# Designs tried in a protein design chat: VHH binders against N-acetyl-D-glucosamine kinase (nagk). Part 20

Target 1, 319 residues: N-acetyl-D-glucosamine kinase (nagk), of Dictyostelium discoideum (Social amoeba) (q54pm7)
Amino acid sequence: MSKEIFIGIDGGGTKTSTVAVDSNGQELARHTSPCSNYHSVGEDLAKAAINEGIKYVIRKVKETITDDDNKEVTVGSICLGMSGVDREKDKLLVKSWVTELLGESINYSIHNDAIVALSSGTQGKLFGVVIICGTGCISLGFNREGVSGRSGGWGPLLGDYGSGYQIGYDILRHVLKAKDQVGPKTSLTQVLLEKLQLTKEEDLISWAYDPKTQSWQKFAQLSPLAFEQAQLGDEISNLILVDAANALYDLINSVIKKLGLDKEEKFPLVYTGGNIERKGILSDLLSKKIMENYPNAEILNTTCDPSMGAALLALNSKK
Short names: E, the ipSAE of ESMFold2; O, the ipSAE of OpenDDE; V2, 0.75 times the mean of E and O plus 0.25 times the DockQ between their complexes.

## First folded at step 7 (VHH)

Design B1 (from p29 with N31S Y33D D62K D104N; framework vhh_ozoralizumab_d1; at its last look DockQ between E and O 0.36; V2 from the best seeds 0.00; counts 0 for: pae E 15.1 > 2, unsure alone 63.3 < 65)
Fold by ESMFold2, look of step 7:
Structure B1 (fold): chain B 319 residues (1-319), chain A 127 residues (1-127)
Amino acid sequence: as target 1 above (319 residues)
Amino acid sequence: EVQLVESGGGLVQPGGSLRLSCAASGFTFSSYDMYWVRQAPGKGLEWVSEISGSGSSTKYPKSVKGRFTISRDNAKNTLYLQMNSLRPEDTAVYYCARDSPSYNYVWGSYESTFDYRGQGTLVTVSS
């Protein structure tokens, strides 16, 4: 005589989202708490933020059923998708916090954002491929046998082709090639200088190499210029986006082949991340290549937020 | 053949001390970050310390910080854990683990995977 719930947690860099669902996947309660990246806020605050969400959703579900005779709330499984938990020691530490609260008999899983993103597009199924394309990019997939595969995600020093960072980097390169008369003129030159409040191309050196402002986002913020100028007919901007689409296709193609997904009757392919999540020039170019080579791919966007995606993974891991 | 052999466990009263050792062979010991992890009866694994390959950097979770000290002797291929002010909740099988770094799906970072090769050493803290 108990109500079984399944909990999903999305622990991002700015906030923590916690969701409880029933055995049918219906949301029962939700809570937002502070950041839980312990590299940013320390162990005590990260633990408190995670446990706040768990305690809140259990309490809210219990309040819903207290009119019955003696029903209890039990947690069948919990899935955490956590920023800042990249190493096994990070996973063990976070697991110890929630085990202290919920006990040892519960199924626990800790996943990265890519797995939760796939689940958010598949209603909790760990099958198919996800491509994340924002500041950085990575592709991840699973076949029906539970075998995983990945491609990309090596970062800017080793190459992050197709990402917003790389698009921004390519804008800078083509603007400078045009300045050096090694490449064609491009409308990117003027819009780049205007965006950065610079008067000439030589000023890009000071902007790009300023040690006080280094981040991947610094370069990725330039990527909208390529979308905008390609729409206005700039050939260099179009070439940058075609190259990005080809790079994203190569990541996806590698995962599909590694996992034998080309042999499936159909498989989901989830697009997520700010540069690909909405329909536009980049997503259209990529989708065209995908459909030409894999008509059995079902291209999807996410249908729920990451905390719900984690909750649905928790539900399905019990089944 | 990679081998890690833990020793030094035993029965100790609360407040007592023990020193654990881990003898390493079959790999270049000084090239690997090393860990101590523990498994209490009926519980999962818990990380308790980390030391860099050179020994210059150590890290501890809050549960043991200030009580446990990890160290290594790269000339003798040996990892140590000095455990002071022991509590009943420190009762566990203790394992040393080699870092087996792999690239994770999170952008731009490496993931550690613990490589456990020994049977561990049992530490019991009770009166």
Scores: ipSAE 0.000, ipTM 0.396, lowest interface PAE 10.6, mean pLDDT 84
Fold by OpenDDE, look of step 8:
Parts: structure tokens; sequence; C-alpha cells
Structure B1 (fold): chain B 319 residues (1-319), chain A 127 residues (1-127)
């Protein structure tokens, strides 16, 4: 009897993680291969990275089979969470690689990282809501009927409220308000200037509008200052984080309502992203608000890495 | 109504050439990235070529790179695919498809689907 395995792939910007699991979801093998973003490394290298992972885990599983006469491994399904593979053409391309290796009849799925993130918190079930809060923020979800919903992700200019960018931006705003004596003093002033190696608030203008260093990340990287100062009792920092939490809640709330998850006995809410993965003030604030409004929400952190999440998705696709 | 109508398919010998056309209507043609995709018997859909709305950028998978050329005439609302050095493995129904992109700033990437696709034209490469 051939051993059936399910494969998950997390194709990140820097590396590719591949995991094989059995029918019980137990990890059988894991492998790290190079970047599989073909926009970055090209089609050949990306393909090679994916193939390397798949071949490796299959080989490893075969090695564990004790029946020398029937060392057959069958891939039941493969799920790929791929960064930068969001366009249909990209998906088709990746599909072609997988089918070339595993056959045209292979059950496969390609998902965005956000979906994989959700699955990582829900053990491979595409049900519930994920809030992703990093440089940007977005909330995604699925109901039991398989309907998806989304809120946020409009970018810093249009609607990344609660994001790292927004927090960083708010830090600057409040510091300058303090300078103008339009807003209260904040401990953010000193720490911001120190971090940026500036001597006065006026220099923030040149920093913020420097065409050579324009990026959303530039602002998002300041977000830790709010966390730190809030912990120290800075009221403005707390305000910034409260605002952020409220914004994130709004996104989540929107998705919950769109999908009718409020009617569920329970639904998972997965926190992911640098700003909320870590237990901190923001996550606590958000959780409090969530629990107040949606007691049926089960707040979860990612319990496994994205590749495992993908593998579990693959597994569940056959169930 | 958005319409895409492919033409130009036929039987060609290996090494031969064929030019496909796709007539677009019902939308601002120049505003959309266009694609050729193909489906071989017993296989899934395969991306064949991409061209930007302006025609300034083109992309190909390795499988057809150097052999196929995508182009467009926005004045005529027509997409073209010049296929040279055809191989038996190029046998497929070829479709033109319109891309519907949405940029996700959180991910820094475009999400898109082919929201419209033509009826296709059959290309058979056989000796």
Amino acid sequence: as target 1 above (319 residues)
Amino acid sequence: EVQLVESGGGLVQPGGSLRLSCAASGFTFSSYDMYWVRQAPGKGLEWVSEISGSGSSTKYPKSVKGRFTISRDNAKNTLYLQMNSLRPEDTAVYYCARDSPSYNYVWGSYESTFDYRGQGTLVTVSS
C-alpha cells in the first residue's frame, strides 16, 4: 500500500519551506530550499526551489517506509502558500511546475500568504478570520460555506488604519503636535529624535519627505516606539495604540459581519503580523474589544509555521 | 458586453508559424493587460504570454519564450500572438484573456484573475 502524504509549501521572499504530513497531520519531513519567488529569482530558480522541496520530502518519506517491496509514496494533495504569486498568470505558472513534477491529476491549491496564515492558526481549516497587522493591515475570513470576505489592505494612503505604518505616522504627528503646543507633550519626542538621530523636531520634515528614503516601512519601523513608551506610561503612546486597536477591530468586525460569523457558536480569529503576534498592548487592547463584542470569537495565534498550515490545508482538501 | 474573439488557429507542421488574433470589444482595450493562455488536451490551463495595456511590457514563460511574441494594436482593439518554431507540445486551444488586477498594498503585490476569456482557437501542430 502506498503511503499517502500531503505537502505544504511556504514560498517566501527569501526561502521556501516544504512540509509533508501524513493522513493524521503528523509531520513526516521538512525541507528548506531557496527563494521560490520567480519575480525575484526567475522562473528556473523558483521552479527548482519548489521541486527541491517536494522531491526532498517525498524521498525522506520513502526512506522511512520499512516495507522494501512497496516503497511507494503518493501525494494526495499539495498546497502552496506563495508570496508574490497573486496574479492568475503566476498561479498558472506555479501550477505548471507542480503538475510537471507530480502529474496533471494532482490535487493542488495555491493561496495567498494571508490564507496560509489563517490556516496556520486554524490547523488547516479555512474558517474564521485572520487579522494581519504589519507594515500594512488586512483582515480576511471564510465562513463555513466557503465564502470569503476581506476588509482593509488599501494601503497606507487609503486605509491601513491600525497598521505599523499608521502607528509610525501617528507618532510623528503627535510629536509635531506637541512641538506646536497643539497637543500634549509625549515621551515619544525624545525617543523618536534619538532613534532617527535628529536633534530637533523640525528635522522630522526632511526625514519624512526625503525622496531618497521614501517607503511605508520607513514609518512602520517607528511603531515599536509607541509600544515601548506606552509601557512606560506615555499617554499619547497609549492613545495611538488604542486608535490602532480600534481600527483593527473595525476591520475584523467588518469581515465578521460580512460573513455572518457572529451567528456561529465559535469561530477562530487568528492574529498574525509583527504588531499583534507578540503579546503586547495592542493585541491586548484588540482582544479586549473583540471579546466584548464577539464572545464567540476564539482568538488564536499561529500554532504552526505557514508551511505546516499549507500542508494541513492540503490534508483537509481531501477530507 | 465584454467580448473576446480569437482567430487564426489551424493545423501547422512542426517548425511552422502561426499568428493568432483576438478581437476585443465592450471595454477600453488599452486599459487592460492582456494575456494568451492555452489548454492542451488533458492538461490544465497554461499561461502563454502577457502584454501591458500600453504594449510596452511583455512577458513569457520559459516554455514559449523566444518563440512566441505577443503584441497589440490598441487602435484596432486587437491582440496578437505570433507563434514561431511551433512544436507538437504547442497543440492546444488558445485563449485571449483580460486581466483584472487589484493591487494589495499589504502584500505589495497585484492580485488578479482573468475575468474574461474568449472561446478559443485551436492550434494543432502535427507532421
Scores: ipSAE 0.605, ipTM 0.875, lowest interface PAE 0.8, mean pLDDT 91
ESMFold2 (binder alone), look of step 7: mean pLDDT 77; pTM 0.770
OpenDDE, look of step 7: ipSAE 0.569; ipTM 0.857
ESMFold2, look of step 8: ipSAE 0.000; ipTM 0.326
ESMFold2 (binder alone), look of step 8: mean pLDDT 77; pTM 0.774

Design B2 (from p29 with N31S Y33D S100E S102E; framework vhh_ozoralizumab_d1; at its last look DockQ between E and O 0.47; V2 from the best seeds 0.00; counts 0 for: pae E 11.8 > 2, unsure alone 62.1 < 65)
Fold by OpenDDE, look of step 7:
Structure B2 (fold): chain B 319 residues (1-319), chain A 127 residues (1-127)
Amino acid sequence: as target 1 above (319 residues)
Amino acid sequence: EVQLVESGGGLVQPGGSLRLSCAASGFTFSSYDMYWVRQAPGKGLEWVSEISGSGSSTKYPDSVKGRFTISRDNAKNTLYLQMNSLRPEDTAVYYCARDEPEYDYVWGSYESTFDYRGQGTLVTVSS
């Protein structure tokens, strides 16, 4: 009898992770191959990276089959979480690689990182909500009918409230308000200047508007200061984080309502991103608000890596 | 109403050439990246070529690179695909498609789908 496997791929910007699981979701094989972003490395190398992973896990599984007369492995489905494969042309290109290798009849899916993140928290179920909070923030979800919803992700200028960027930006604003005596004093002033190796608040102008170092990450990297000072009792820092939590809640709430998940007995809410993955004041604030309004939400963290999340999606697509 | 109408398909021998055209209407043609895609019998949709709105940038998969040339005349709202050195594996229905990208700031990337595609024109490469 042919052993059926399901394959998940996480195609990141620097490396590609491939996982094969059995019908029970048990990991059978794993492989890391080079970058599969064809925008970065070209079509040939990207294709090779994907093929390498797939071939490796298939081969590895075949080796474990004890029946010498029938060492056949069948790929039931494959799910690819690919970075930089967001355009339709890109998806078609990747699809062509997969079908060339595994046949035209292969059950396949290509998902963005957010969907894979949700899956990583839900064990391969596309049901529930995910909040991603890093440099930016976005909330996505699926209801039982397969309808998807999204809120946020408008970028630093237009949105991303509650994000690392926003927190960092707010730090700067509050520090300067304190300088102007328009806002209260905050312990953020000293730690910010120290972190940036500045001696006075006026130097923040040149720092913030430096054309050579313009990035959203630049501001997001300041976000830890708010966490640290909040723990030390800084009121302004607490305010910044409360505002962030409320903003994140609003995104989540929007998705919940769009999808009608509030009518469910239970639904998963997955936290992901550097600002909320770890137990901290922001996570706690958000969780409190979530539980007060949606007691049927089950707050979860990611329990597996994205490639496994993808594999589980592949598995569940056939069920 | 957005319309895309392909033409120029036909029967050609291996090594031959064809020029496909796509007439666009119902939208600002020059504002959109345009694509050629194809579907061979029993196969899925395949990306064949891309051209920017201005026509300044073109992209091809390795399968057709060096053989196919995409171009556009924005004044005529027309997309072209010059196909040279045709092979039997190029046999397919060819479609012109419009792409509408949405930028995701969280991921720093564009997501898109071909929101409009014509009825297609059949290209058969056979001896």
Scores: ipSAE 0.466, ipTM 0.811, lowest interface PAE 1.2, mean pLDDT 90
Fold by ESMFold2, look of step 7:
Structure B2 (fold): chain B 319 residues (1-319), chain A 127 residues (1-127)
Amino acid sequence: as target 1 above (319 residues)
Amino acid sequence: EVQLVESGGGLVQPGGSLRLSCAASGFTFSSYDMYWVRQAPGKGLEWVSEISGSGSSTKYPDSVKGRFTISRDNAKNTLYLQMNSLRPEDTAVYYCARDEPEYDYVWGSYESTFDYRGQGTLVTVSS
């Protein structure tokens, strides 16, 4: 009679994605609304963005009900995957917005992006390990008892080894080491200068320290050069990627050991983030080291977007 | 070891007032933002108020704004909540809490949770 739905929200970055699924995990409706990070846009706009998405998907599901006497939709649970809500008070505030709309007894959860990424690779199961390797990197995991573990994710200033930022930074360092005759020559020098439209290595200091263009992505955008030159046989590029793979392995290894996942017959290990999600030199190096030490790991990619990952967490929380 | 001890709860008539206290020990109290949260029967935690480490900034949700006042005495390591114009919906166990520091990440955020929460004090608004 009433149609029960489960809602997932991805409230990171610059916009909010909301998805409703049925009890089988089938997508029923989806909506994009403005940014919901209230540290960026303030409480009123963040609340409005979340409520817009929830109201939209409920309305769309109601429009599919063929019983003219009853157009009732109930929300069985809701899960939010959000960046910028790291503190418990932030989580409680966002929960209050949702409970004002859906009622105080709503089955509600909120998780950071990495937990939602794990779900996106496991179809809603909080079990196993995720490694995220994009501009930054972090590993998180859960065991069967629901105990969580994490490693990394401290940002570039404190060390984000294995990340795209660090790979890009290492390219710069090795090019300058070659210039200073402290390290070997590398094909990275020519391709780096060409990419940045610079004439000589000395120009890198003005580029790197330009206050108008400071972002972690500025350095991370260089990481493809290491992949490309390693493919062509550059020894320094290969060293950079080996070091990155070892750093990613160390993060994963820490989480596996903290959670006792080495004792499991099998556990999922989800790869995500632009530098590791697609098959390539870095993912191959990492996967080789993982399989040598943890043949019981099942290496997976994400199969859905984060809002769907959150919706599947919401669905599975009722079981 | 970190300890937080709430007191001052009890039975209050609608429209009445109550003052809660939280004695803190085992850490540098003035270095931490502090807050009150509450848990109504059969419900989850609800944020009630926040005060900065220095005491210079306070925040409240709309449900209690204008009725509740958070304060702190850093010399005595004590947090307070003055609750006025109490309503039946304010019935809950009230906890003081020390917030875990906010983490900034380039990629994924580190999930922040309370590491420390006291035993709580029951406030009942009835009759």
Scores: ipSAE 0.000, ipTM 0.258, lowest interface PAE 11.8, mean pLDDT 83
ESMFold2 (binder alone), look of step 7: mean pLDDT 77; pTM 0.774

Design B3 (from p29 with N31S Y33E D62K Y110T; framework vhh_ozoralizumab_d1; at its last look DockQ between E and O 0.43; V2 from the best seeds 0.00; counts 0 for: pae E 9.8 > 2, unsure alone 62.2 < 65)
Fold by OpenDDE, look of step 7:
Structure B3 (fold): chain B 319 residues (1-319), chain A 127 residues (1-127)
Amino acid sequence: as target 1 above (319 residues)
Amino acid sequence: EVQLVESGGGLVQPGGSLRLSCAASGFTFSSYEMYWVRQAPGKGLEWVSEISGSGSSTKYPKSVKGRFTISRDNAKNTLYLQMNSLRPEDTAVYYCARDSPSYDYVWGSTESTFDYRGQGTLVTVSS
């Protein structure tokens, strides 16, 4: 008898994770392959990374079959959460890879990594809302009718309010406002300079505008300072985090309303990203506001990695 | 209303060439990236080519790179696909396509389809 498996892939910017699960959602095999973002590594390498993962998990599962002369594994469905697959053409390209390998009749789904993040919190159910808050931020969700909605994700220049980037950026702004005596003093000044190994606020110009070290992550990495100083009672830090929480709430609220989830008896709200996954002041502020306005929201953290989330989506697609 | 009308398809021998055209109307043509996609019998939709609004940037999958050339005339609202060194595996209905403006807001579609595409033109490569 052919063993049926379901495959989930998390195609990230740095690596690709592939997981195979059985009909019960039990992990059977896992593999890590190189980056599968074809915008970064090109079509050939991206394809190879995806193929490597799929082939590996299939092979591993076959090896575990002891009593069957025909160690046959059937892929029931495959779900790919992919970074950099934001256009129709991208999806078609990835589809072509999958169908080439697994056949034209393969049940497949290709999603943005944010959707897989939702699944990681809902255990494979595409229902509810996810808020992702890392370097950037985005909220998206699904209602019972399968309608999707999104808010945010415009990038640092155009938005990402409430993100790590924004928090870091605000830290710099407030520190310099304090320097100019246009804003109040903040404990962020000293800790920021220490962290960056600078001696004076004026040096922040060179730091911020250094063409050799330009990245959004550079600013996002400062975000922990706001958390730390807020805990110590710094008013400016608290303000920064309150603003961030409000911004995140607005994204979530937008998605909830778009999808009509406020009419549901209960819906999941998944927190993911370095800034809100862990219990902290930002997550607490956000949660408070959410609960005040949407008592039917169930705030959840991710319980599995994105590849597993994808696998569970694949599994549930046949149920 | 967005309209895309493909033409130029036909029967060609392996190694031959065809030039497809797509007449666009109902939108600001130069403001949009345009695509060629194809669907072979029994297969799904395949991306074939992309061109930026200005025409300054083009992209191809490995399957057609070096053989196909996408171009556009924005003054004529026309998209072109020059196909050289045609192979039997290039046999398909070819569509001119544009992305939906709401695509970025509708995440989670499991179907990889372009919302705006024409009726297509059949290209058959056979000896």
Scores: ipSAE 0.032, ipTM 0.493, lowest interface PAE 3.9, mean pLDDT 88
Fold by ESMFold2, look of step 7:
Structure B3 (fold): chain B 319 residues (1-319), chain A 127 residues (1-127)
Amino acid sequence: as target 1 above (319 residues)
Amino acid sequence: EVQLVESGGGLVQPGGSLRLSCAASGFTFSSYEMYWVRQAPGKGLEWVSEISGSGSSTKYPKSVKGRFTISRDNAKNTLYLQMNSLRPEDTAVYYCARDSPSYDYVWGSTESTFDYRGQGTLVTVSS
């Protein structure tokens, strides 16, 4: 008697994407609103951004109903993939915003970005493994019994090997080792200095320790240099990427073993994050090692954006 | 064994005040960020306050900010919630919880969960 929809929300670091799908997983409406990370923009603005998206997609779906006397839309479930919503208190706060708008009886879930990324590669199935390799890295997975596992994600101070941050750090390390004549020369030296607009290696101290520019992204932005120079034959750049691939493999291997996925006939393995999602030296090295050890892994990329991935999780929570 | 025992609940008139206590044992209390959460009948959990391990930083959602005050006495392993200007919608079972961080993912933050184990203490705000 009413149109049932399923809502997915991706609250990324700079914007909020909201998608409504029907019971077949087909997109009905989509909206982009401002950032909803309440640690960044505060409670009122974050709540407003989430509610704007929900209200928009419900209204848009209502407008498509041709029976003007019976324009009923029911939300069957909602799933949020939110950055900055990692503590239980954050999850409860966001849930209270949604329940104020949609009522207490709604089927509600919230997941971190990695779980939504897995869904975006598996079309809504919470089964298999995802590896994220961007500024940071982490591997997460689920077995058929719904048991989850994870590895990595400890951050740069405690170890984030395989991440863009670590690749950037390794570039700096090897350039300075070459300057000190305790390591081989590398083409990374020239391209690093050019990228940072510096004239000599000693200037890296002032750049690296400048308190006005400290962030994980500051170092992670250097990682493309390793990809570029390895492609041109630089041995040190190749070594950096081999070490990164081995580190990513170790994270994935741990999750596979914890969850018993080596015993499955097949399981999905989703690659995502800027350093691994496109074909290149790092993804090729990693895939070779995965296929040598787990021929039953099906290596996938995401096929939809995170808001659709969350919507498909919402849909599948009813099935 | 980790234990958290809530007390101090009761019946209070709208506009009144109440102080809750939580006795903690079985862990190094001062090393944990602590929370108060509440659950109204037939509803889910709602976060209502947070305090750092030292007690130097406190946070509240808009629904209770200015009315509730969280505090702790690390020498006595006790967490408190002073609740002023109480309203009927504050009626709930109140639980204290410790932060149970899981570093599942550092892409942007540290994941944590509430670790609550007591029976809670009922607060009823009614005329």
Scores: ipSAE 0.006, ipTM 0.357, lowest interface PAE 9.8, mean pLDDT 84
ESMFold2 (binder alone), look of step 7: mean pLDDT 77; pTM 0.766

## First folded at step 8 (VHH; framework vhh_ozoralizumab_d1)

Design C1 (from B1 with K59Y; at its last look DockQ between E and O 0.02; V2 from the best seeds 0.00; counts 0 for: pae E 11.2 > 2, placed apart)
Fold by ESMFold2, look of step 8:
Structure C1 (fold): chain B 319 residues (1-319), chain A 127 residues (1-127)
Amino acid sequence: as target 1 above (319 residues)
Amino acid sequence: EVQLVESGGGLVQPGGSLRLSCAASGFTFSSYDMYWVRQAPGKGLEWVSEISGSGSSTYYPKSVKGRFTISRDNAKNTLYLQMNSLRPEDTAVYYCARDSPSYNYVWGSYESTFDYRGQGTLVTVSS
């Protein structure tokens, strides 16, 4: 008799999380290792980080077997959700690293990390729709036939409507429109200048165009101001969040239609990312619009981290 | 304004202990997973600990597991890191951060990024 385990890996941009579960989906072991995006850290370090996690969880499970000190641990399947894995060549490379460690007979499931984020809200099903909304925003989905779809994710230059970047940019736009007297006054003006330690709206030029601080994060960090001021009754902040909710709905709606999910009796819709998981006006507006148009959508938040979601997906895989 | 203010660093001998604090303001603290990250001189950021918004789940890398304990007090909007059995390689500036998941358009990936904003607190471990 052998102890069979199922492994999930979430290889993000900053760290790698590895989880082993039993046949009932109960967590047996977990480990965190360094970043495994090989475009960022190179192949040797990425491979090492992935294999460190796998070796660790196998060892920990072996150490907990008390009824047989020679009991073998076998891996039934493994699911990897990896940043930097988009093309077939990326999947083949990562598969080669793990196959070297675990052999050819194991069921491997290798995806981009954005795709397996869906599983963290569905307890291991790669079915339904996820909306990921933080600094950037994208919607992804799968139908029961395994066909995938996506919408959004084109970046700030081409328009990332609904994202934290875009909300932050819209704050700046409306503050300046109020200054130019081409738009209404807003409480965002005062709180924006205070946050940036600036005296006048004209100073926003030097802040916004400083070449030493250019990043999407620079603008996305402003997005909490819209949530806070909308809570206090600012009409412009509410408009910004309504527009963001409509943009997020459009991304989700596109994926639902592409995949025929409107024809399902029920399908999961997972919210993730700091701007959409934040309880308040944005989530409420989006959920209202979803339920008006798709009462068969089951709106979910994540209930576990993506590595547990990947482990459950590995467990639930058909051989 | 979102603020994260770290404190509690200092000079300590190997084997010693320190407790770091992070005072959070300007956002709903309990709604965010929180992190401690560190940066040794001339190196990149290294994740040190993670705690869920409720405080129910904690995570540690191998380098600190068993020595460091993350905790939070959501009533006081405060994040903590208890550091025991300190080693010279733990010398770094320590930052607290909230999660900021993002999409990396170059590689088409979801990423967790650390939203750190304070000056950090310096921990120096030397004899």
Scores: ipSAE 0.000, ipTM 0.248, lowest interface PAE 11.2, mean pLDDT 83
Fold by OpenDDE, look of step 8:
Formats: C-alpha cells, sequence, structure tokens
Structure C1 (fold): chain B 319 residues (1-319), chain A 127 residues (1-127)
C-alpha cells in the first residue's frame, strides 16, 4: 500500500524548511535546504532548494516503510509558504517546479508567509485572522467561505500604526516633545540616548536623518525601550503601547468585519511577530481590547513552525 | 473596459520564429507591468515573460530566457513577444496579462494577480 504524505514548505529568505506529515498530521520527516527565494539566489538555486527538500522527505519516508515489496510514497498535497513569491508570476514559476517534480496532477498551494503564519496558529486551517506585528504590521484572514481579507501593510509612512517602526518613531517624538516641554517628561529620554550613545536630545536629529543609516528597522529596533519603560511605570511608554494596541485592534477589527467573523461562534486570532508573540504589555493590551469587543475570538500563538503549518494546510486541502 | 487581444499565433516549425502581439485598451497601458503567459495542452498556466510599465525592465523564466523577447510600444498600447528558436514544448496558447499589484510592506514585496488576460493566441510548434 502506498503511504500518502503531505508536504509543507517554508521558503524563507535564508533557508527552506520542508516537512512531511502523514494523514494524521504526524511529522514523518524534516529537512532544511538553502534559500529558495529566487529573487535572491536565482531560479536554479531556488528550485534546487525546494527539490532537495521534497526529495529528502520523500526518501526518508520511504526508508521507514517496512514492506519491502511496496515502498511507495504518494504525495497527497503540497503547500508552499514562500517568501518573495507574492506575485502571480512568482507563483507560477514555483508551481512549475513542483509540477515538474511531482507531476501536473499534484495538489498544490502556494501562499504568502502570512497565510502560513495563520495556519501555524490554526493547525492548518485557513480560517480566522492573523495579526503580524514586527517592523511593520498587517492583518489578514479567511472566513469559512474561503474569502480572504486584509488590512494594513501600507508601510511606515502610510499606516503601519502599531508596528515596531511606529513605536520607535513615537519614542523619538515623545522624547523630543519632552525636550521642548511640549510633552511630559519620560524615562525614554535617558534610555534612548544611552542606547544610541548620544549625549543630548539634539543629537537625535542627526541620528534620525542620517542618510547612511536610513531604514525602517532603525526605528523599529527602538521599540523594546517602550516595553521596558512601560514596565517600569513610564506613562509615556504606556501611552505609546496603548496607541499601538489600538492601532493593531483596528486592523484586526477591519478584517473581522470584512469577513463577517463576528458572526461566528468562534474564530481564531493568531498573534505573530516580534512585538506581540512575546507575552507583554502590548499583547495584553491588544488582547483585552479584542476580548471586550469580540468574545468569540480565540487568541492563539503559533504552535508550530511555518513548514508544519504549511504541511497541515496541505493535509487539510484533501479533507 | 479593459481589453487585451492577442494575435500572431500560428503553426511554426521547430527552430522557427514567431512574433506575438497584444493590443491593449481601456486602461493606461504604460502604468502597468505586462506579462506573457502560456498554457500548454494538459498543463497549467506558465509565466513566460514580464516587462515593466516603462519597458525598462524585462524578466524571463529559464525556460524561455535567451529565446524570447518581450517588448512594448506604449504609444501604440501594444505588447510584443518575439519568440525565436521555438521548440515543440513551446506549443501553447499564449496570453497577455496585466499585472495588478498590491504592496505588502510587512513582507517588503508586491502581491499581485493577473487581473486581466486576453483570449489567447495559439502557437503550435511542430515539424
Amino acid sequence: as target 1 above (319 residues)
Amino acid sequence: EVQLVESGGGLVQPGGSLRLSCAASGFTFSSYDMYWVRQAPGKGLEWVSEISGSGSSTYYPKSVKGRFTISRDNAKNTLYLQMNSLRPEDTAVYYCARDSPSYNYVWGSYESTFDYRGQGTLVTVSS
């Protein structure tokens, strides 16, 4: 009897993780291969990375089959969560790799990392909402009808409220407001200057506008200061995080409404990203607001890695 | 109404050349990245070529790189695909498609779909 497996791939910017699971969702094999972002490494290397993973897990599963007479493995479905494969052309390209290897009839899906992130929290179900909060922020989700919705992700200038960038930016603003005596004093002033190895608030100008070091990450990296100082009772820091939480809520709320998830008995809300994965003030603030408005939301963290999430998606696609 | 109309398909021998055209209307042609895609019998859709709105950038999958050339005339609202060194495996219905991108800042990438695609033109490469 042919053993049916389901394959999940997390194609990240630096490495590719491939997982095979059985019909019960049990991990059978795992492999790490090089980067599969063809924008970064080229088509050949990206393809090779994906192929390597697929071949490896198939081989490993075959090795575990005790029936020497019929060591056949069939891939029931494959799901790829791919970084940098967001455009249709990219998806088509990756599809071509998969079909070349596994045949034209292979059941496959290619998703953005965010979708896989949702799956990682929902155990392979594309239902619910995910909020991703890192340098930027975005919320997306699916309803039971398979309709997707998205909110946010417009970038730091246009609407990444609640993001690490925004928090960092707000830190600077509030510190300078304090300097100008337009805003209240904050413990952020001292810790910010110390972190940046600056001696006075005026030096923040040169730091912020330094063309050599311009990046959104530059600001986002400051976000931990707000968390730390908020814990110490800094009111401004708390304000910053409250604002962030509200912003994130708005994104989530938008997606919930778009998808009509408020009508569901229960729906998962997955937290992911560096700012909210960690139990902290921001997460708590957000959760409180969510629970107040959407008691039917089940707040979840990711319970498995993205490749497993993808594998579970693959598994569920046949169900 | 957005319209894409492909032409230029036909029967060609292996090693031969063919030039496809796509007439675009109903939108600002130069504002959109355009694509050629193809579907061979029994196969799925395959990306064939990409050209930026300005025409300054072109991209090809390995399968057609060096053989196919995408170009556009924005003044004429026309997309072209010059196909050289044609192979039997190039047999397909060829479509021109318009890209509809949405930027996802979180991932630093564009998400896009082909929101419009023509009816296609058949290219048959056979001896």
Scores: ipSAE 0.540, ipTM 0.845, lowest interface PAE 1.1, mean pLDDT 91
ESMFold2 (binder alone), look of step 8: mean pLDDT 79; pTM 0.786

